VH-VL binders against Protein archease. Designs and how they scored, part 24

Target 1, 141 residues: Protein archease, of Thermoplasma acidophilum (q9hkc1)
Amino acid sequence: MDSDDNRTLSYEVVDHESDIGVIVYGKTYEELFSNAVYAMADLIVDVSRLKENRKMHEVITGKTPEDIMVNLLSRVLFYLDTYYILYYRITSKYSDGELDAYFYGSEIPEGIEYRNVIKAVTYSDLAVKPEEGYAKIIFDL
Short names: E, the ipSAE of ESMFold2; O, the ipSAE of OpenDDE; V2, 0.75 times the mean of E and O plus 0.25 times the DockQ between their complexes.

## First folded at step 18 (VH-VL; framework fv_relatlimab)

Design m3 (from k1 with light chain W94R; at its last look DockQ between E and O 0.64; V2 from the best seeds 0.73)
Fold by ESMFold2, look of step 18:
Structure m3 (fold): chain C 141 residues (1-141), chain A 121 residues (1-121), chain B 107 residues (1-107)
Amino acid sequence: as target 1 above (141 residues)
Amino acid sequence: QVQLQQWGAGLLKPSETLSLTCAVYGGSFRGYFWNWIRQPPGKGLEWIGYIDYTGSTESNPSLKSRVTLSLDTSKNQFSLKLRSVTAADTAVYYCAREDWIRGVYTGFDYWGQGTLVTVSS
Amino acid sequence: EIVLTQSPATLSLSPGERATLSCRASQSIRKYLAWYQQKPGQAPRLLIYDASNLATGIPARFSGSGSGTDFTLTISSLEPEDFAVYYCQQEDNRPYTFGQGTNLEIK
């Protein structure tokens, strides 16, 4: 996504057939997870229109960093669908097998325009590679 | 039973740095938001800011330029520094736990005993 | 920032009476209001969150209501221990802000 508000882009959009994806950059797992959450949220709505007024903490587990990425982003989608809260920023500590995550987000304002309706996070081309400085995630629309 | 115990120097001169520490006993240090709140004598409460377990902070914009929040996860402690104090910073300072359960705010449910900080005029 | 205005500033009542304390927000904060009790020399104690939910260990004589800009704390029958200062606090917007307090004093 591109913004006229002079912000530095934290992600690049990747077209994948009728689906959409992102490439995010970072040199740590924590940076990649954080930038992926922001990127997915910004694909759903214009995050600059939101005020951060909701918080939570959850521990996300998985056998691989890729499993944790899917589980993390799927939790964000779950709260959006169930509670109408979009968490678009996280802070976290990564250890093997778990991500101790603090989520920051917003109740979705009435009448906000959705950019995309993301149904699911997929394993297609999924990569979480801080040693190579990036993560790639494909979403099912 | 969760308990917050706070300490720090209570008498300062103008321009000095206020420094307070809060230790958490009988409960988890993870999963909460650790706050500082102050109350000038005979007045209401003012939120200063919070820190999470990862070290991420948010501070009241009115104080942000002078506030440093930090934590020591090995000791279950978190700290406030307020630079360049004046008489207007005289207050009782509290540490407090902020809780959110599955995205629902449940308030500042545990508080430290309070520390009176007096800045001489 | 959101300003919370409490009324009355002082409320003088006797044990057994009903107390009604008001908090008005400068803009809608939906349901996102908490109430605290504070006695001299003590830290505040959480009473109510999300406008109407009792915090753990708070007696049923305390209740909260309201949404939008107008909120009420009610104490159905005052006990001697209830005479204190009461503060409302909003969490819908940062910075978190508190009302100036209502002093509930014994007649």
Scores: ipSAE 0.649, ipTM 0.874, lowest interface PAE 1.7, mean pLDDT 92
Fold by OpenDDE, look of step 18:
Structure m3 (fold): chain C 141 residues (1-141), chain A 121 residues (1-121), chain B 107 residues (1-107)
Amino acid sequence: as target 1 above (141 residues)
Amino acid sequence: QVQLQQWGAGLLKPSETLSLTCAVYGGSFRGYFWNWIRQPPGKGLEWIGYIDYTGSTESNPSLKSRVTLSLDTSKNQFSLKLRSVTAADTAVYYCAREDWIRGVYTGFDYWGQGTLVTVSS
Amino acid sequence: EIVLTQSPATLSLSPGERATLSCRASQSIRKYLAWYQQKPGQAPRLLIYDASNLATGIPARFSGSGSGTDFTLTISSLEPEDFAVYYCQQEDNRPYTFGQGTNLEIK
């Protein structure tokens, strides 16, 4: 992947009672994880207004792909809350129970509008199904 | 005990393509960002670009149109190609390892030995 | 791009003396600043990262300070092997950039 790709990622927003969810599409685990991170980040702030200037590497573990998804997105929220850095692009390699992930993002610029405040990633209606070409994630607001 | 070893052709003619490879020994190829940096004779340092283990890349806008970075993970190697070289591309080229820990930049901690590339007609 | 300006261009000192090198950024880079030492015919060697953290294996006589736009590398007591060119480098924004270097020479 290159910064010149200017990839336009699309996702569907799903209303879930008092919470909010997304449906993202992809044919591989890596693609679904990547698109989920982007979608969540874009729910928080307009990602198009951010300039990528931070990066890191971390291994995310879990018993199931759904666990990996929750842990991955929770980790993104952790860095946002702790370091005020929003990671919205990831590249990764997935093997059973382990996601080797590279995170890319930026600090939230001063004065930027928050679209949503996400408190947690939930397991409600959680699905990670590359064989069916989608993932669904519900967030706690 | 991490060591970077680099190689490639050191003499080019204008319009040719520079090609360098860097091999990583004594440490993990995963978990880091692998960079190329160059230094014209008697001058300072210029960042060229980096690639991560998954193949994601960024490069200096001044060179972006001519730069291609690639990996060979089976060999723990990464490579630089710079197209359409001119005399201005004459420099010592270095590969280097970069790490980030919890949002902290830890610098380029390991470097290759450098490769002098001279562009002359 | 972010421009790093180092001063002085050349610093002439004797062994045992204190060396103070300056690096100024054209805009705030927080603490995303590293210092390198380079000797003739060699690759740069990392000295300091995150503005003030001593890299592994670097003698304690080296220290870094500063944040925002003004940074300083200090060598408390110069050893003969410390005479070299020193570069600062930022990774706050791409493209990553280096200062033009300070040449620390023996008086």
Scores: ipSAE 0.886, ipTM 0.936, lowest interface PAE 0.5, mean pLDDT 95
ESMFold2 (binder alone), look of step 18: mean pLDDT 92; pTM 0.948

Design m4 (from k2 with heavy chain E58R; at its last look DockQ between E and O 0.71; V2 from the best seeds 0.77)
Fold by OpenDDE, look of step 18:
Structure m4 (fold): chain C 141 residues (1-141), chain A 121 residues (1-121), chain B 107 residues (1-107)
Amino acid sequence: as target 1 above (141 residues)
Amino acid sequence: QVQLQQWGAGLLKPSETLSLTCAVYGGSFRGYFWNWIRQPPGKGLEWIGYIDYTGSTRSNPSLKSRVTLSLDTSKNQFSLKLRSVTAADTAVYYCAREDWIRGVYTGFDYWGQGTLVTVSS
Amino acid sequence: EIVLTQSPATLSLSPGERATLSCRASQSIRKYLAWYQQKPGQAPRLLIYDASNLATGIPARFSGSGSGTDFTLTISSLEPEDFAVYYCQQEDNYPYTFGQGTNLEIK
């Protein structure tokens, strides 16, 4: 898979009280994690306006796939808040309790418009279900 | 103790496909970006592209249309194919390891021994 | 692409002398800059990464400095084995690029 594949990903936005959520689709854990990262990133900034120029590797751990999802997305938020780098594409290998992930993204250009300010990833209605072909994540605004 | 060992055909005719392989010994194949760089005789260095452990790739736009990078994770090997070669592709080709753990830039820390590929009619 | 310009093209010095090599980027690359040494018939060897960090196993006489567009590699006291070609390289943006090199030769 080439990083310049110009992929377009569809996700569903879900209203949840004063918060915001997404439903993403996929048949594997890796697909769901990847699509969740993209969806969250796109909720924050129009990722189509970004050009990929940063990458990294990190292992994400958790007791459950839901924990992995929260930890993964929280890590993306960490890099955004700390280094102003938004990772919106990941490739990974998932094994029980461990996600070996490669992150790809962009520094946030000056003057870019933020669509949403996400404070945290929550466990509210959190579901990671490759057997059913979807994941649902609610974010704290 | 990490070592990169590379091999492939060193003599090609125009329009043929360059094919090189690099094997990694003494270290993990996971967690790094595996790169190819070339150097024409008496000239500087040109980055070709990289592949990660999952198979994600990025290539130099100057070569993208002709470059294919691939992995064989069972052998800890990654490969470069460059199609439709010309005399301009004559160079020493290197494989190299790149580390970006937790976003820390560390350069190309380990290199293969290089393979001279000569394109001549 | 980001162009890295090294100077001088050739530097002639004697063992024991101080060497100062320059690398200038066509645009700011922050600190995503590495230095390599290459001897004839060998692959490049990493010396400095992230502009100023000494790579593992590299002698302390090597040092790097700079940020943005201007970078410097310094060899405090040249040893006979230090005479080689030196390259700077950036990873701020794709494609990754190298400088044209500085040839450090014995006077």
Scores: ipSAE 0.909, ipTM 0.950, lowest interface PAE 0.5, mean pLDDT 96
Fold by ESMFold2, look of step 18:
Structure m4 (fold): chain C 141 residues (1-141), chain A 121 residues (1-121), chain B 107 residues (1-107)
Amino acid sequence: as target 1 above (141 residues)
Amino acid sequence: QVQLQQWGAGLLKPSETLSLTCAVYGGSFRGYFWNWIRQPPGKGLEWIGYIDYTGSTRSNPSLKSRVTLSLDTSKNQFSLKLRSVTAADTAVYYCAREDWIRGVYTGFDYWGQGTLVTVSS
Amino acid sequence: EIVLTQSPATLSLSPGERATLSCRASQSIRKYLAWYQQKPGQAPRLLIYDASNLATGIPARFSGSGSGTDFTLTISSLEPEDFAVYYCQQEDNYPYTFGQGTNLEIK
């Protein structure tokens, strides 16, 4: 296995009316952000079928951890919509107001089946709480 | 401008560990991917692996079991260790900077001066 | 692993001539190809990235083209400093791989 694998292999799906959500677990902001990116990506396609062949670096800003979570996940959706690249793993350093993030992902291979089409990340029930060990995110389908 | 300066022992015996360090001057250490690439004398180039600022790495599968990549962010340095060397590991070793802008690879734009590592027979 | 095959192995030309160097990939790498120049005793120098984009500080006589499996580096009018070894490199998939090189030598 690659020595830089830091992602969790599981998340919990939560139904929210006609939309879908996730609960992810982690003891640090970095873990929660990383696990949220993976969870959202896995809701879109089966990530186990992807090969990590794209990468990039961006700094994600926001006034709160919740703002950073929305901005981070929205950025992943932007690359999927615009360039057909799904970033499903990040490594990062968090400081107040800033996430210095390295994104790893894949161009979407031909013939892969989409599990869901996620239109947006919402603020509904949004929580980023490393002190309680979880984050909760609701997506608009 | 950006400069990569590398150093390490150049003469090894079989089974020893190759250890090289590269220091980055005149530019940011954050936001890039820091690579090692080797070239046997008179031959082509082989990619070894990279490390990012957070310590996350990826290595060539052909070498992965023997490669350790690391960094020291306080000194803007990154390092390669290659265990259990043989004569086949004799090469010039280069460190190099890799950039990606919005998913577009922009190449290995800055290289260290190279270090010849010779593994005796 | 993606294999890059460069041709010709050696290209003998004179200053002022046009050089055309080929790189062929064992499978499609789309446009994810870079070209490097290497002179004796020196590290490689980036010339072209993303198949056709000229790297910073590289003279306009250098150009790249191609996509899929077939790629070309062109030097429109050779200068004395252009005689060197040229490598292509793919970044479409890991591990990154390089071609075996084309030696551009003075006739």
Scores: ipSAE 0.673, ipTM 0.879, lowest interface PAE 1.5, mean pLDDT 91
ESMFold2 (binder alone), look of step 18: mean pLDDT 92; pTM 0.949

Design m5 (from k2 with heavy chain T106H, light chain D50K; at its last look DockQ between E and O 0.71; V2 from the best seeds 0.76)
Fold by OpenDDE, look of step 18:
Structure m5 (fold): chain C 141 residues (1-141), chain A 121 residues (1-121), chain B 107 residues (1-107)
Amino acid sequence: as target 1 above (141 residues)
Amino acid sequence: QVQLQQWGAGLLKPSETLSLTCAVYGGSFRGYFWNWIRQPPGKGLEWIGYIDYTGSTESNPSLKSRVTLSLDTSKNQFSLKLRSVTAADTAVYYCAREDWIRGVYHGFDYWGQGTLVTVSS
Amino acid sequence: EIVLTQSPATLSLSPGERATLSCRASQSIRKYLAWYQQKPGQAPRLLIYKASNLATGIPARFSGSGSGTDFTLTISSLEPEDFAVYYCQQEDNYPYTFGQGTNLEIK
């Protein structure tokens, strides 16, 4: 990560029945997507314990911003489950139902403690509202 | 058909700032990581850093404090600035494309022609 | 940083012979290893990526193998245009690093 990136990301954890959710804040779609990826990743593993050493590019598509959010976060889970790589930082450009995203993260170190095991990203109470400055995502545990 | 073409000043004095630009032709500027690599005369290759289309950067710790990478997406160009140069910075500098589409490693598949930068008092 | 050590430093062979170049990493880099060819006055050219995948437009006489810390570039039958310097390079971790190179020269 560039030395110019001193941003401290914060999120709120919300309880939802037997599941877990997050509220992230941002004024743009890109910011909300980025913060959501970080929040989810941090729910899974303490991101501060990871050192960035992997990157990739992928275009995420969806009919709505909510669809894109689900697809984006699901894609992060896919790479975690399949390759043991956790992407926790993304930079992106959003337009016309497409998110052109660059993913940054790390392989999960051996012996790392998992905080949560997230099975899926859900549409329950899902909201992506840059005009109101927040997004809410519920995860299936 | 992808082609990288680079340019910049080739002669500098100590303490000056190196400035190089690389232009991408015949391909998308999106989806790749755009790198700079240098090679001192008669020596091996040293990775400098990369920038993605959104402006995110990473650079070699040995050079991080002196390196600035930037983009001009309207021109499909990216640039390198290296501050406070010394004789040790004398090298041929290359721009290169790096492909990590969907997490698949492809190396540096396209290179610029190189620019010799000589630092001399 | 991850150090890549290439051997031999110089390899002297004749056209038609088999060339075997070695690259050893100071730690495991899985398969995040590429090979490049460089001729005098030219930029490096990608030959192999992900340890064993042949880059587009590269002749089939070039092949790569290995994983972890030990990697090999093989040229099955040398052509006159193959005499050059060869570099291995890793992207397993930052900073990206190159080997010191093997000079393949005509005997």
Scores: ipSAE 0.905, ipTM 0.947, lowest interface PAE 0.5, mean pLDDT 95
Fold by ESMFold2, look of step 18:
Structure m5 (fold): chain C 141 residues (1-141), chain A 121 residues (1-121), chain B 107 residues (1-107)
Amino acid sequence: as target 1 above (141 residues)
Amino acid sequence: QVQLQQWGAGLLKPSETLSLTCAVYGGSFRGYFWNWIRQPPGKGLEWIGYIDYTGSTESNPSLKSRVTLSLDTSKNQFSLKLRSVTAADTAVYYCAREDWIRGVYHGFDYWGQGTLVTVSS
Amino acid sequence: EIVLTQSPATLSLSPGERATLSCRASQSIRKYLAWYQQKPGQAPRLLIYKASNLATGIPARFSGSGSGTDFTLTISSLEPEDFAVYYCQQEDNYPYTFGQGTNLEIK
């Protein structure tokens, strides 16, 4: 908070019945996937309170960009639930059928307040459209 | 089997730019974090920074304003530039592979042979 | 940044003896510490990662222990090839930092 980081967050929150969603902006698949990971993480905790001290590499596969988005975000939730590590930033290279992703994140500090508990990433209204400059994702709370 | 081979000019004048390259043989260039570490003569080791396959970097804050890390994925090579050198930058410079397996740190497991860089004056 | 202080600075022992090398961190680094061996004219060699895990190809006489701020590298029975400089390194927080080294020399 009030740090020298001038990076703009590229997402908007969208209410969706009893769930929550985001619209993220970007002109490439890599940007949309990266901004979606950040947006979901920031919905879970205040990411500005985290230190980037954990990292990993995984290849995320899927038949469509939408499948990759669900699988990617579900993988982030898996590490949070299983290892208490929240990966909130990725860098990647996208090719049809796979996302070669480098994950950067933090172990969750003791006593941090969760903004939301996200149970799952859904296919509801799911869209990954770099040609239109956005992706839309709805999360199950 | 995995080998890191490094090269670059070993003698510099003050204010010049140090430039080193490391090539990776016998293993994957993807999936790892590619580091530079230096060791002044008779001293311990200082971490400089890393780059991943996508071009994302992290650098030691003490050096970050002078450091540029880059890669050439077509040649499985990564490079260090350190501008505005002084005698304090005289060191053996190593490239090293940093391994993380399923989010678990496994250390700097492969190192280049080292390049002595001497800055006169 | 996190300062790692190694002791002793020099340890003089004979083959067959047990070596105990210490690394102390200026703040807790939990278990995120690695140990390296370096011989003259060579790059460092990874021995131990995450405080106690033996790296691939490292003999079982090497072991690591500790957590928080206090860490130990033990060599149960020294071989002639074990006389070298040893460094600890933390990866809990950036920048990564190394201890100043312990010179394990033959008596």
Scores: ipSAE 0.645, ipTM 0.867, lowest interface PAE 1.6, mean pLDDT 91
ESMFold2 (binder alone), look of step 18: mean pLDDT 92; pTM 0.948

Design m6 (from k2 with heavy chain I101Y T106H, light chain D50K; at its last look DockQ between E and O 0.64; V2 from the best seeds 0.75)
Fold by ESMFold2, look of step 18:
Structure m6 (fold): chain C 141 residues (1-141), chain A 121 residues (1-121), chain B 107 residues (1-107)
Amino acid sequence: as target 1 above (141 residues)
Amino acid sequence: QVQLQQWGAGLLKPSETLSLTCAVYGGSFRGYFWNWIRQPPGKGLEWIGYIDYTGSTESNPSLKSRVTLSLDTSKNQFSLKLRSVTAADTAVYYCAREDWYRGVYHGFDYWGQGTLVTVSS
Amino acid sequence: EIVLTQSPATLSLSPGERATLSCRASQSIRKYLAWYQQKPGQAPRLLIYKASNLATGIPARFSGSGSGTDFTLTISSLEPEDFAVYYCQQEDNYPYTFGQGTNLEIK
């Protein structure tokens, strides 16, 4: 996405040794979770080539917002790996310990070029800070 | 047993706004997609759109400029407004629950009773 | 927009007979097709989702098959309550679209 100068930046790529990370911006938990899902999806494929034709609902739980972020993004990776569906947009309601999330995405088109293969979401440098306006996530390639 | 009950005014003049409400009983309001579908008399079905619990919507491009979908999560209700109606909008309007379990489509499994809306010519 | 064309428009049969209803899509919708039954004055009733999965509470005499562009609803032995209009619906892409219906009427 950083190579596209005619769009509003939604995330920044962070180099982390041989892995990749993102910083996303937002003033609410919901905004940070949504922007993180989009950022991870866009690191995997060019999201502009996807057609939103699949959806689902899941409740993501965790003891902290950081736990919820890992569980949320790991769930997106699970559907990609298992069903070849990439969810790249969520809408949600956050309460303590719970993210009530609606996922929107696409089956991966045949022949699409993968930008990266993300193996896992990590806790390395993980931060979810709406009071500071950002979240930071590192992915294992 | 899940039940959808719908209501709204059934007789409109051209240019008025159609307004319908659907209430959900006997099941969760969260976790589903809440749809409106219409059927002109003696004709087939046309999908209007849906809303989720967070207020996110998708609608038929043919109607999108005139459609407003909304919800009241405290009452387990969702609503359709269709602006600037004409005789072509005369139809039975249904609310329906759309089920996607773990990313798998399970159809429109529960429907409201239907509301005939007539737009005078 | 994906167009679904149902055939025949009207099917006249007697109780005990086998009914075969067809739905053809204007492009591949893979297996993402549902079938509904509608009786006069009533809302549609879901029969089949994902081409071949029987919805809860639907009798086993109903079955669905097909993939790609060609789909079939079969009723193995017609009961009097089965005479109704049947619609197919695709969920592969937005907007969702329905076929124009097949009227299954009593001979």
Scores: ipSAE 0.671, ipTM 0.877, lowest interface PAE 1.5, mean pLDDT 92
Fold by OpenDDE, look of step 18:
Structure m6 (fold): chain C 141 residues (1-141), chain A 121 residues (1-121), chain B 107 residues (1-107)
Amino acid sequence: as target 1 above (141 residues)
Amino acid sequence: QVQLQQWGAGLLKPSETLSLTCAVYGGSFRGYFWNWIRQPPGKGLEWIGYIDYTGSTESNPSLKSRVTLSLDTSKNQFSLKLRSVTAADTAVYYCAREDWYRGVYHGFDYWGQGTLVTVSS
Amino acid sequence: EIVLTQSPATLSLSPGERATLSCRASQSIRKYLAWYQQKPGQAPRLLIYKASNLATGIPARFSGSGSGTDFTLTISSLEPEDFAVYYCQQEDNYPYTFGQGTNLEIK
């Protein structure tokens, strides 16, 4: 995938009590992880208003695909909170509890409007099911 | 003991396609961004583009329409193709490794030996 | 694109002297700045990354400083092998760009 790929990823927003969730679609773990990162990022800031200018590599580990999802999205939040960099595109290879991930995104421009403030990624109703073609993630607001 | 070894045709005619390959030895092919940089004779350096292990790429807007980067992960190799070359593309071409582990910037820490590509007028 | 301007174009010094090289960016690049040394017929060699971090295997006589738009490479006491061309390079934004280089020659 090229950095000039401006494809629009589709996701569904779901209400969950006082929190917010997303349903993303994909046939592989990599697709689900990638789409989840995009969806979360877009819940935080309109990603279409950002220009990719940051990248990094990190290996995300977990006992289950659900753990990987939580850890991955939590790392995205970490970089946002710590460095004001929002990663919204990832490419990766998944195997045996390890996600070898390449993160792409941008620094948050001054004056940009935040759509939501996400405090944490939760395990509530968490599902990562490539065999069924979807993942569901609930975020703590 | 990481080492980059590159090769390809050094003499081209205008409108032909430049093709270079870089092989990585003594280190992991995963976890880095693999870059191409060129240097016209007696001039400075120009960044061409990079590719990661998954095949994601970025390239210089000045060359984007003519550049294709690719991988052969089974051989720990990555390649550059530059289409429709002119005399302006005459340069020494370098492959280089770029490290951004956990968002820490490390520059281009390992370089290939360079390949002179001459485009005849 | 971000333009990096190096000065001076040529610096003539003798072994044992202190060398100070400048790199100025057209806009702030924070600390996403690296310095490279290039000798004739060789690939560039990384000296400094993130403006002030010494790369592995580089002698301590090399040092980097600066942030934002103004950066400096310093060689505290020149050795004969230090006479070469030096480039600064930024990775704050695409496309990545290099300075035009400073030629450090023996006086």
Scores: ipSAE 0.912, ipTM 0.953, lowest interface PAE 0.5, mean pLDDT 96
ESMFold2 (binder alone), look of step 18: mean pLDDT 92; pTM 0.947

